# Designs tried in a protein design chat: VHH binders against p49116. Part 251

Target 1, 238 residues: p49116
Amino acid sequence: EGPLLSDTHVTFKLTMPSPMPEYLNVHYICESASRLLFLSMHWARSIPAFQALGQDCNTSLVRACWNELFTLGLAQCAQVMSLSTILAAIVNHLQNSIQEDKLSGDRIKQVMEHIWKLQEFCNSMAKLDIDGYEYAYLKAIVLFSPDHPGLTSTSQIEKFQEKAQMELQDYVQKTYSEDTYRLARILVRLPALRLMSSNITEELFFTGLIGNVSIDSIIPYILKMETAEYNGQITGAS
Below, E stands for the ipSAE of ESMFold2; O stands for the ipSAE of OpenDDE; V2 stands for 0.75 times the mean of E and O plus 0.25 times the DockQ between their complexes.

## First folded at step 14 (VHH)

Design ga7 (framework vhh_brivekimig_d4; at its last look DockQ between E and O 0.83; V2 from the best seeds 0.80)
Fold by ESMFold2, look of step 14:
Structure ga7 (fold): chain B 238 residues (1-238), chain A 121 residues (1-121)
Amino acid sequence: as target 1 above (238 residues)
Amino acid sequence: EVQLVESGGGVVQPGGSLRLSCAASGFTLSRYDMSWVRQAPGKGPEWVSSITGSGGVTLYADSVKGRFTISRDNSKNTLYLQMNSLRPEDTALYYCVKGGYLPWRKTFDISSQGTLVTVSS
């Protein structure tokens, strides 16, 4: 009932750690990525349709799609994050690890290929000039994916995804009425998200988490944490 | 007045167990995510565990996962930390803190005395 997303769900403002260090390091990268992860999870938990699915379904759904949501967030916030600089710093670290023989050559090759794929995805989204409404609906389409193994309530999830698709279509047709193929160009970007490795994303961006917690452990926690304390940290800490 | 009072520390042999308590007064425990933080001699504070105010979802530092259990009894306004399979590395002053886990939280608002846990022969 009603639109799937409201204007409050379109706002997606990432606040970076301050000050930016002269040389990027694993702690700055991990804090930046963690802020994006928390922003993405709080975005998802704020959606009434998501709330309606129930706690176990919510957790299972987000565990299945968090990497796709995170990757869309990276693309949307690439300029604010200075993502190309972060990825360059990671590449330099990997090249030094080859010199010091700290990682296997096969693993480094996998990670380098993933970085290039991630950069290509972000560049393609920037080239298409995807706006905030379009990102919000793309995230909703990714979030309400009924085809993940082991989900319950798949019929309802499918209905929510179809609603997100219809609302995106309506938005694009109204806002970009003279660009007949914009919707198709946007939607063909989505399959690339399914090919991104959550294992490698965790290695690239989340190795320095306080307490060395796993992403799998954090997701249920973020979905249930007290919103007032989270909002207070964003407002009061800055 | 807002107060947090830790208790249940002591001296225990490696492999032993202790149960820490944190009595909260001056605020309603169930309104807040809560954490345990420890400080070993000569080191800075280290986050140990958190629990959400609603839903009771827990999170643990990797160094204690599987050995420690955070819990609370909101009717008694009390937070607990069950510590099993204790190691010498767990020797520290343990504090409870109002507030949950955030990976960018660089400082902890420790305003209590804590309770000392010593793991030795």
Scores: ipSAE 0.699, ipTM 0.882, lowest interface PAE 1.2, mean pLDDT 88
Fold by OpenDDE, look of step 14:
Structure ga7 (fold): chain B 238 residues (1-238), chain A 121 residues (1-121)
Amino acid sequence: as target 1 above (238 residues)
Amino acid sequence: EVQLVESGGGVVQPGGSLRLSCAASGFTLSRYDMSWVRQAPGKGPEWVSSITGSGGVTLYADSVKGRFTISRDNSKNTLYLQMNSLRPEDTALYYCVKGGYLPWRKTFDISSQGTLVTVSS
């Protein structure tokens, strides 16, 4: 029984659509978000422990935590994505909807608070200067969360989460030996992820999906799609 | 040397059904995600449905969900699209495409002639 994650799982490179338009339209935002979502799920697919859980469990697990994984991905790729610019564009689009009286006051507040929480989370992660290894382990911890309702194989999931936690602890101890409480500071960020609505995230980032498919419906597809096609599109994507 | 040949199109009344077939040659179908794409007169290509190569996960455009069923027979190297409850807006040239659903796909690799589906009273 080897480690949960290897060095190959640390690499998390997002390729953005090119060229960046002068005006960040819904299509650009959706494509960017979709690429991140696909990257995150393909990352999960690449973990042997994840594969060992089986298709049904894998699907259920990702359905439960995709928003958290996506948010961690946003934080990790914030610079490459120009996340602040994307969020600003989203806010601008939202303002247009507000002006058209398409949203209730309560809904507007809810959505704006969500955007604020996203930005705050990403800023907090940047302040902590989280590295690629730490992100990988954090993603593993949220992926292998046994406390979601309706999951099967919860014992195995828990074991994998513990393994992720242990490996993170060892890594932090080894790499950041002078920062005694770094592990604690990192882990206390995780609760913020569960305060975020997956529904709102989907509405903000994924409204422009081709065919108007839902994230719920696309998850099992992404988990089973051929990787060769995905890799080809990412390498040649523009 | 990859070749896709669509068949099964025709004229049907609203509410009718058709079953499209796509015979693939020059590659092993089971190794690739496949899609159906359609193009209505005067419109651009529209993604309809995709199916994974390993057999079994399907995805549908909202416009056809619940009415269309994509399937494959890897032993025959053939892709299918069962279309039920057809509507006039389903009228289009239907193409079989090597490749699956990708939100960032700019164009579809259409290299076949397609099969025409006409839904009319």
Scores: ipSAE 0.877, ipTM 0.941, lowest interface PAE 0.5, mean pLDDT 93
ESMFold2 (binder alone), look of step 14: mean pLDDT 80; pTM 0.809

Design ga8 (framework vhh_brivekimig_d4; at its last fold request DockQ between E and O 0.88; V2 from the best seeds 0.82)
Fold by OpenDDE, fold request of step 18:
Structure ga8 (fold): chain B 238 residues (1-238), chain A 121 residues (1-121)
Amino acid sequence: as target 1 above (238 residues)
Amino acid sequence: EVQLVESGGGVVQPGGSLRLSCAASGFTFSRYDMSWVRQAPGKGPEWVSSITGSGDVTLYADSVKGRFTISRDNSKNTLYLQMNSLRPEDTALYYCVKGGYLPWRKTFDISSQGTLVTVSS
């Protein structure tokens, strides 16, 4: 079958809205997050193995893991995104709701903890100095997770996940041969992704989506959309 | 030259139905996502629905979800919008737009005359 990922799948360049405003409003945050989401989904659909699973399975798979993919994307693009600044802005916006007593104490805690988890995860990944290949394989591993309920073709998914893991292992062994435990250090970060609520992530980053569409509803669209216009918008060509 | 011609608008009572059509020409229709956008009097354009080039996937604004159905016939270069359970707030000029849904879209390339939908008792 060949390798699961190629060098083309390593490239993961996020283009941020420009210019970055002094005050990060909901629209800026949403656009930034949306760009990352689209990039992540387009990355996924560019993988031949992903395509081989079929549309229904693909959609289900992404619906199950989009938060993890997105979070890995946040980590990978944290610097370009100025993630800390974005998160701070989100907190500021949230404070308005807090001041207006729109949220319960428990909800506030939950949301703040989520933000903390996101920041910590990204910081931890930064400390590990994860490179583009490693991120690609990690994303593949979380993408091809067979343990989500309701998935079809779980055997194939598992096979692809194993392949991703093997390729990551080989890469790490080759690239970081003197760091015997690097692979383990990297993989041990993945469980943290499962601790994060997709709902909270959606609420924090994707408030203000045009039409108030849900991530769940937009996923199949992103996976099947024509990309010419998107690319034009991202690059400023159109 | 890209041409989009909307039709099917009219006056309907609340709860009524209309079916809009958009005839497209001047481009390879099937290679483009298409959208419906509407503009109510005194308001800015509002995205209504989008459909992928192949027609396999549709997306709807929350305000019209469950009531509107976007579809396309690529063999006829035509985009459709079936509007059921119409409400007064659906009153607007409806435009066919070449292009799909982008969550951060600030403007819509409206180059057609649109078709007027009026929902009133």
Scores: ipSAE 0.913, ipTM 0.960, lowest interface PAE 0.5, mean pLDDT 94
Fold by ESMFold2, look of step 14:
Structure ga8 (fold): chain B 238 residues (1-238), chain A 121 residues (1-121)
Amino acid sequence: as target 1 above (238 residues)
Amino acid sequence: EVQLVESGGGVVQPGGSLRLSCAASGFTFSRYDMSWVRQAPGKGPEWVSSITGSGDVTLYADSVKGRFTISRDNSKNTLYLQMNSLRPEDTALYYCVKGGYLPWRKTFDISSQGTLVTVSS
């Protein structure tokens, strides 16, 4: 019954493809996003509370919340990955696609609104200067969400979420003792994550995955893959 | 020394089936995810499928999903690819690769001869 997260779960180092190409393309964006997705999933699978839920529950839980974890990751790593540059490239590509492919005007509107909401979310998190501990607990709160349909072990998931909330509260009160309302300001940002569409996120960031696999099919694989090769690739990043 | 030896290729008509095998040695087979990669004439390598070390989770390229089945027998250090409903587009040299799916992997460490699959009318 120890703490939900340890210091190893606070470390969240995204390694980007190097060098950044002069002209961003689908492959660079997809590779960058994939590195963040894999980092986020390996973060989740390393948590003892998550491991305790069992493989089927793990898969169901991550399938339900991966987009929220990914969006928190985008906000946390926005500077490192030059997210504003990536989003600008995506917008430019969408404008060119309008000229070449008669996509539904309603779909384009939905995608552009999603990009604006993502930018707004990332900006709001940057204004709060959210630190690595706070991000780790926020990710745990969204990971252990018991209210997704079809989940098993929801009472245990709720207990883990409450533990994450308690530990976040303790951290904020200790570290930001002169800022009485910091916890409340942080927590009110979380509902915005439910505005993010996993379908649109996949369209924006994961077009061109090797083999054209879906995120829904990759998730069970990431959660069960052997880590030695992955750790070697990420650690070296060369 | 890591050694991977593919077999089971051949010539088959469209709609036919083949079962590829890969005998592995020189490493602890069960501790590694494994992949199949193919290379069509005049094309670069294309990832086909991966399987976790335990064998319990598989992943397929969209182009082969529903037609191909990857499997492994850790007691025999052998990787398999069951290929059904074969199409001319599946014609390629098929390689067994130590390592799993990573979406940013553009190259594969192919050190084997592969096994040729030809699907021809």
Scores: ipSAE 0.777, ipTM 0.912, lowest interface PAE 0.9, mean pLDDT 89
ESMFold2 (binder alone), look of step 14: mean pLDDT 84; pTM 0.841
OpenDDE, look of step 14: ipSAE 0.879; ipTM 0.941
ESMFold2, look of step 15: ipSAE 0.729; ipTM 0.894
ESMFold2 (binder alone), look of step 15: mean pLDDT 84; pTM 0.841
OpenDDE, look of step 15: ipSAE 0.886; ipTM 0.945
ESMFold2, fold request of step 18: ipSAE 0.089, 0.683, 0.676; ipTM 0.565, 0.878, 0.877
ESMFold2 (binder alone), fold request of step 18: mean pLDDT 84, 84, 84; pTM 0.845, 0.844, 0.843
OpenDDE, fold request of step 18: ipSAE 0.908, 0.911; ipTM 0.957, 0.958

Design ga9 (framework vhh_brivekimig_d4; at its last look DockQ between E and O 0.05; V2 from the best seeds 0.00; counts 0 for: pae E 6.6 > 2, placed apart)
Fold by ESMFold2, look of step 14:
Structure ga9 (fold): chain B 238 residues (1-238), chain A 121 residues (1-121)
Amino acid sequence: as target 1 above (238 residues)
Amino acid sequence: EVQLVESGGGVVQPGGSLRLSCAASGFTFSRFDMSWVRQAPGKGPEWVSSITGSGGDTLYADSVKGRFTISRDNSKNTLYLQMNSLRPEDTALYYCVKGGYLPWRKTFDLSSQGTLVTVSS
């Protein structure tokens, strides 16, 4: 028993690479995204309820939801990252790739649709003025999703998700007591996360617009990294 | 002061094997992930492999997967790279680096001397 999340799980500070280049490039975008990924993994790994599920279950959960956590992180850190500028640079790169005949039209349509959905999601979260506590609980609801195929301990995962939902409800009611529908408006945004393609996220943020890296295949390594090592991954010092 | 000293490089024919070592000092070795990075003549650095501080998990670049094995002995503060089925394209200076590097990162702090591996027929 006890709260699912403490105040230490609300802190979510992304530090951008410095210096910022005159023109955005794939290295800057990938470094920024890598820091956010590791910040997200550090967050998940630090939750006592997550630790209680055991290492195999933890790995399965994160493999299933890393893209949703990453997308919530993008929305939460959109201003710090200058995400709109990053996405604009990617769109310009895609337009240049068409002009240079490097990508198929079908691929470009898929990537552009994903970018528009990501922009829509981030804008809707900003319009709702989602705060850090709300983001933390939304991430917990996404993390402890019992309906992913192949999970064990689904009853315990569901229990933790229900606890995250209860704590979010209590927080919203206490903090936004005059806004009767705030919880409903927030929760209605979650289904959009299931529409985000991990393949396209990898292409946009981790391998540029060429090539693919499978983040979910390296999740076991990332989760088992030493806690002290995460500092280098989050700040890019290693 | 962090010090990393590579050894075990040499000249070998294609298909041969070498075992690289890296003696580490100046930090708590077991608390940090470690990596191998290589730099071929006239090219930029390329990440090769990483291992967690405990040695429990490893990652490999696609170009070396199945042929190279990273390992560590925390009691000796030593990192290893067993290189089998060597190819001419494996010719490079091999560097031991502190930290877990991943496939999408291309910038490295190469402060050590490295050890030269030459694969020639």
Scores: ipSAE 0.030, ipTM 0.503, lowest interface PAE 6.6, mean pLDDT 84
Fold by OpenDDE, look of step 14:
Structure ga9 (fold): chain B 238 residues (1-238), chain A 121 residues (1-121)
Amino acid sequence: as target 1 above (238 residues)
Amino acid sequence: EVQLVESGGGVVQPGGSLRLSCAASGFTFSRFDMSWVRQAPGKGPEWVSSITGSGGDTLYADSVKGRFTISRDNSKNTLYLQMNSLRPEDTALYYCVKGGYLPWRKTFDLSSQGTLVTVSS
């Protein structure tokens, strides 16, 4: 069997929507987030092992881990997205709109803590100077997680995760031979992803979805989308 | 007021070529992603291609990839679509649309008149 990932899976280029408004409105944020989501799902679809699991399993798998993949994508694309600015805008919108909706103080606290966790995670990844290969493997490890409830083909998923882990280990050993504990430092960041609420992420980034469509509902649609449509949405590559 | 005026349509034989143009006004053209959408008789609108505001990135539907080329001249506020190797199935009214493509969008703002492309032997 060949490697789980190839060099083609390392490329992760996000194209931001144009124009960028002076004031980051909900539409801009949602569109930016949507592009990242599409890119992440397209990336997953490009993996032969993922394709081998079948459509039903793929859908279930992505439904289970989309928030983690999205968050890794935020970290990886933080600079291109101006994530700090986006988060600041979100906070401003929350202060103006959520408070008007008479949300409980506890809910506001939860949302603010979530934003803090997102920022902290992305900062931590930046400090580690995670490269494109490492991100690809981390995303694969997250994607091929067998420990979600309701999954089929868990043995196969586990095998793919192990393969991702092994390839990451080999890459880190080869590329960062002087840093003996780099692999451990990278992997120890993954638990932070599990602490983040997918519901809150959806509320923060995807409130502007047309027709109040949930991420859960659009995942099957995105996964069935033709490659050209993905490319048009994500990379703009001809 | 946003105005988009398409031109360049016509009748062409299979394998032929056409170049569509869209003159834009009423907004800062260079700041916006632009798209081409087409609607065949009796069918719903279909996304064809998109280009970023700067022109740095282009996107195509699978049905036109390798045959069509989207471009823009921001100095002229004009969007283009070069169509080569045209097929009968490319017959449609072509619209210039302000904005980029979102995969889950099923509706497009087709407020312009469009330009008719007919591919027939």
Scores: ipSAE 0.025, ipTM 0.363, lowest interface PAE 5.7, mean pLDDT 88
ESMFold2 (binder alone), look of step 14: mean pLDDT 84; pTM 0.845

Design ma1 (framework vhh_7qbe_3; at its last look DockQ between E and O 0.77; V2 from the best seeds 0.78)
Fold by ESMFold2, look of step 14:
Structure ma1 (fold): chain B 238 residues (1-238), chain A 119 residues (1-119)
Amino acid sequence: as target 1 above (238 residues)
Amino acid sequence: QLQLVESGGGLVQAGGSLRLSCTASGNDYAMGWFRQGPGKEREFVASISRSSSYIYYADSVKGRFTISRDNAKNTLYLQMNSLKSEDTAVYYCAADQYGRYRSPNYDYWGKGTRVTVSS
């Protein structure tokens, strides 16, 4: 009944911390990442189809896909975040950790491979000129994935995913009518999201703010927050 | 607030060429050109995606006009060749905040630059 997403679900405005330091530091990186995480959770919570699944299903679903939503958010906001600069700062920090013998060589290789995969994904999305409507539908397809273990209501989740797919198809055909293969080019990018490690994402973007608490453990609290508190976390103003 | 400033308008003889520029305060937008002739409604001219991978032209200008952008300079261009009297208009640059190269509604507009094509 009616569209899965409306125009209010397309708006995705990330506000960066102010003032921007001359040299990026872990606090700035963690604050920026936290704003993106809260923006992504607010987006998911605002969808009527998501609300209809109930709190337990909502929590399970977001736990399963938060890293994929976060990674899509990084790609969508890569320019406003200066993501390439942030990743370069993270690489410099890792090099200092090598000189201080704080990480094994194997762990450093794993983290550097993850950074490379993240940069390549973001570059591929930029090269395709993925627009804000397409990002909204891609995030919905990722959010309503029925194949995660432990989910209930998988039949209803699958129906919502099919609806998101149909709406993306209709949008792409209308807006990119001269490029009949655009939908296929977009959809083949999604499997790369499943290769992203949530614990490496936490290490790269969240250790300075959250400490040793996993994002998975705080998701129920984020989903229950009042709207005013959400807006404060997204903007950093309150 | 994205700021858009057009320049390069002027008087040109029919059959001639002119290049319009639009300086923007940022480049993370799909952009386009519109025009409004005397006694006419504003009409679409051309649009371009953020990376220039997608370009679309109105039928009336296809083959004569070329849209392009230089993201290092935050500048949008319109190269106008084989100009006709019907191309006389105020030309506006516009930007879509969602990155749609064929946007049904642009969010930001410049003040325009006047192009007059004489016989």
Scores: ipSAE 0.714, ipTM 0.879, lowest interface PAE 0.9, mean pLDDT 88
Fold by OpenDDE, look of step 14:
Structure ma1 (fold): chain B 238 residues (1-238), chain A 119 residues (1-119)
Amino acid sequence: as target 1 above (238 residues)
Amino acid sequence: QLQLVESGGGLVQAGGSLRLSCTASGNDYAMGWFRQGPGKEREFVASISRSSSYIYYADSVKGRFTISRDNAKNTLYLQMNSLKSEDTAVYYCAADQYGRYRSPNYDYWGKGTRVTVSS
């Protein structure tokens, strides 16, 4: 069999909503996040191995790992998104909610810690100077994770994950041959993704757009969305 | 498409110093310096990652040249000290679109700036 990923899977370009408002409002943040989510999902869909698993299994995988994929996407697109500014804006919005006594002290702490974890993760990835290839393979490793409950075709998923890992290893060895421990240094970042709460991520980035609808519930629709429809959203045609 | 414009080249005496600059239309790239001397092939000089966390030098320039970048100014620098006649070349700025500071093939190139070291 051929490689799991090709050069076509390395490109991951996020287009931000335009124009950028003077004040980052909830709508802008949610729109930006939605575009990233769609980009991430459609990236997954573009992988032949992912397609080979079938629609039901694909949906289950994405439901299980969307938060991790999204977080990797945030890290990868942090510069173009001005992620620090977005997170600061989110904190400011959160402060308003605090003043209105809408959140308990414990919840505030949880949310603030989550924001901190997101920022630290993205900073750590930036410091490692993770490149586009490495991000693609890391996303694949996260996508083809067999350790989620309720998955079908787990043997096949394992196989694909192994393939992703092997290809990453080969790539790192070839590209960064002088840094013997780069692979390990990169992979050791992955556990941080499992510390991220999907619920909190959803609340911070998506509440303004989807209301009471969960990301989990819309994933099947995103995966079925035509590329043309997605592109239309990116260009603001929607 | 990323645009790269080198500057700072000129004539310098052996043992002298020169600072090259490369202005980029963006800053989200791993970048590097290459040079091509008379009758020679283009050769790697130095590279720097997006965050500057990783820097590499060719053995021939190690200890004499310093690569750095200012992302706020979208500018790449090459401080060249203790210049030798062998350093005479056209110096090129390059960028990798995938952020590979050890890029096997840079995607974007400047037009180059000439450095001449006289003996």
Scores: ipSAE 0.864, ipTM 0.937, lowest interface PAE 0.5, mean pLDDT 93
ESMFold2 (binder alone), look of step 14: mean pLDDT 84; pTM 0.866

Design ma10 (framework vhh_7qbe_3; at its last look DockQ between E and O 0.90; V2 from the best seeds 0.76)
Fold by ESMFold2, look of step 14:
Structure ma10 (fold): chain B 238 residues (1-238), chain A 119 residues (1-119)
Amino acid sequence: as target 1 above (238 residues)
Amino acid sequence: QLQLVESGGGLVQAGGSLRLSCTASGFDYAMGWFRQGPGKEREFVASISRSSSYIYYADSVKGRFTISRDNAKNTLYLQMNSLKSEDTAVYYCAADQYGRYKSPNYDYWGKGTRVTVSS
């Protein structure tokens, strides 16, 4: 019955592939994005409340919200990732595709509008000086969203989301005591996450996936990876 | 690991001014200034958020000191005016990795720069 998140859940350190190439390429962007996705999924599975929901519910929940968690991760790590540079490289590639008539004008418009919305979201989070504790609670609010279709245990998920909201409120009021409207300004940024398209995120950041496998299909395997590593240790010279 | 280097310390007469600088190897942090006077424990002076939207001062320096930052130059400043002998201290630059402008525990520290205020 303790707090939803502990201080260990605030740490969110993304390490970029090394060395950074002179010119950004699909492999560098995809590896960087994969590390962020992996970090986000391992963050989620480390939460006791998430573990309590059970493996099938965990998979369903993460499938519903992975793009929102990923987008929060992009905003939190935008400087270390050089996200502005990555997005500029993607825009240049899209302009080459229109010159070569490889994509429809409607699709390019959709992708460019998505990039603009992503840039605006990241800029708004930076302008608000969202700190690491606030990001942790915002990710928890997004993770424990009971309103996605097809979820089970929605009453329990709702209780966990309420707990995340209460802990964020307490943190903001104590840390930013002279700014009585900070919580409201933070929370009104969240609806923008629902505007982010998972299929466009895959196109922008995960184009190098072998066999064009969707993120939706690999989530169960990502969520299990630490378990498999642990099992390997206990099956050794015991 | 973040590296912080202070400069601008020196000897100044009471009522005078100094500007301290702190250069950093990376600047995506909330930043602060601390000081340690002779025979005293280290104390908070001022702090500033990553975008400069949030600024906090110790009561002893309010109205006399101004904290600022230039993110393009990875540099933190402390403009110290109306200096008093009690401002004599080694001044330290510090950074909070989680971006909290009122942090209970700063993660990275510079080596300090000495300020001496003579009567």
Scores: ipSAE 0.608, ipTM 0.838, lowest interface PAE 1.4, mean pLDDT 86
Fold by OpenDDE, look of step 14:
Structure ma10 (fold): chain B 238 residues (1-238), chain A 119 residues (1-119)
Amino acid sequence: as target 1 above (238 residues)
Amino acid sequence: QLQLVESGGGLVQAGGSLRLSCTASGFDYAMGWFRQGPGKEREFVASISRSSSYIYYADSVKGRFTISRDNAKNTLYLQMNSLKSEDTAVYYCAADQYGRYKSPNYDYWGKGTRVTVSS
């Protein structure tokens, strides 16, 4: 069989909403996050191996790992998104909620810790100078994780994950031959993704747009969305 | 599309120093310097990753040239010391969209700045 990923899967270009408001409001943040989510999902859909698993299995995989994929996307697109500014804005909005006594002290702590984890993760990836190829393979490794409950075709998923890992290894060996331990250094960042709460991520980035609708519930819709529809949303034509 | 503009080229005596700059309209890229001498093919000079964690030099310039970048200023630099006549070339700034400091094919190129080293 051919490679899991090709050069076409390395491109991951996020287009931000325009114009950027003077004050980053909830709508802008949610729109930006939604675009990233859509981009991430459609990236997954573009992988032949992903398609080969079938619609039900695909949906299950994405439901299981969307937060990790999204977080990797945040890291990869941190500069274009001005992620630090977005996170600061989120914190400011959170402060308003605190003043209104809408959140318990424990919840505030959890949310603030989550934001800290996100920022630290993205900073760590930036410091590692993770490139587009490496991000693509890392996303594939996360996508084809067999560890989630309720998955079908787990053997095939494992196979694809192994392929992703092998291809990453080959790439790193070739590109970063002077850094013998780069692969390991990159892979050890993945556990940090699973420390992050999908619920909190959803609350921080998506509540303003989807209201009471969960990301889990819209994933099937996103995966079925035509590329043209997605592009229309990116260009603001919707 | 990313725009790259080189500057700092000129005439310098052998053994002298020169500092090139490349200003980019965006800076989320791995970047590099190339040069093309008279009657020669374009050749790699140096490259640097987005966060400067990885740097690579051609053997011909190691120990003499230093590549660096200021992300806040969107500027790439090439400090050239101990210049030789063979360093005479048009120097080009390049950027890789995938952040590869060892890019097989850079996506964006400047128009170049001429460096002439006199004997």
Scores: ipSAE 0.808, ipTM 0.911, lowest interface PAE 0.5, mean pLDDT 92
ESMFold2 (binder alone), look of step 14: mean pLDDT 84; pTM 0.861

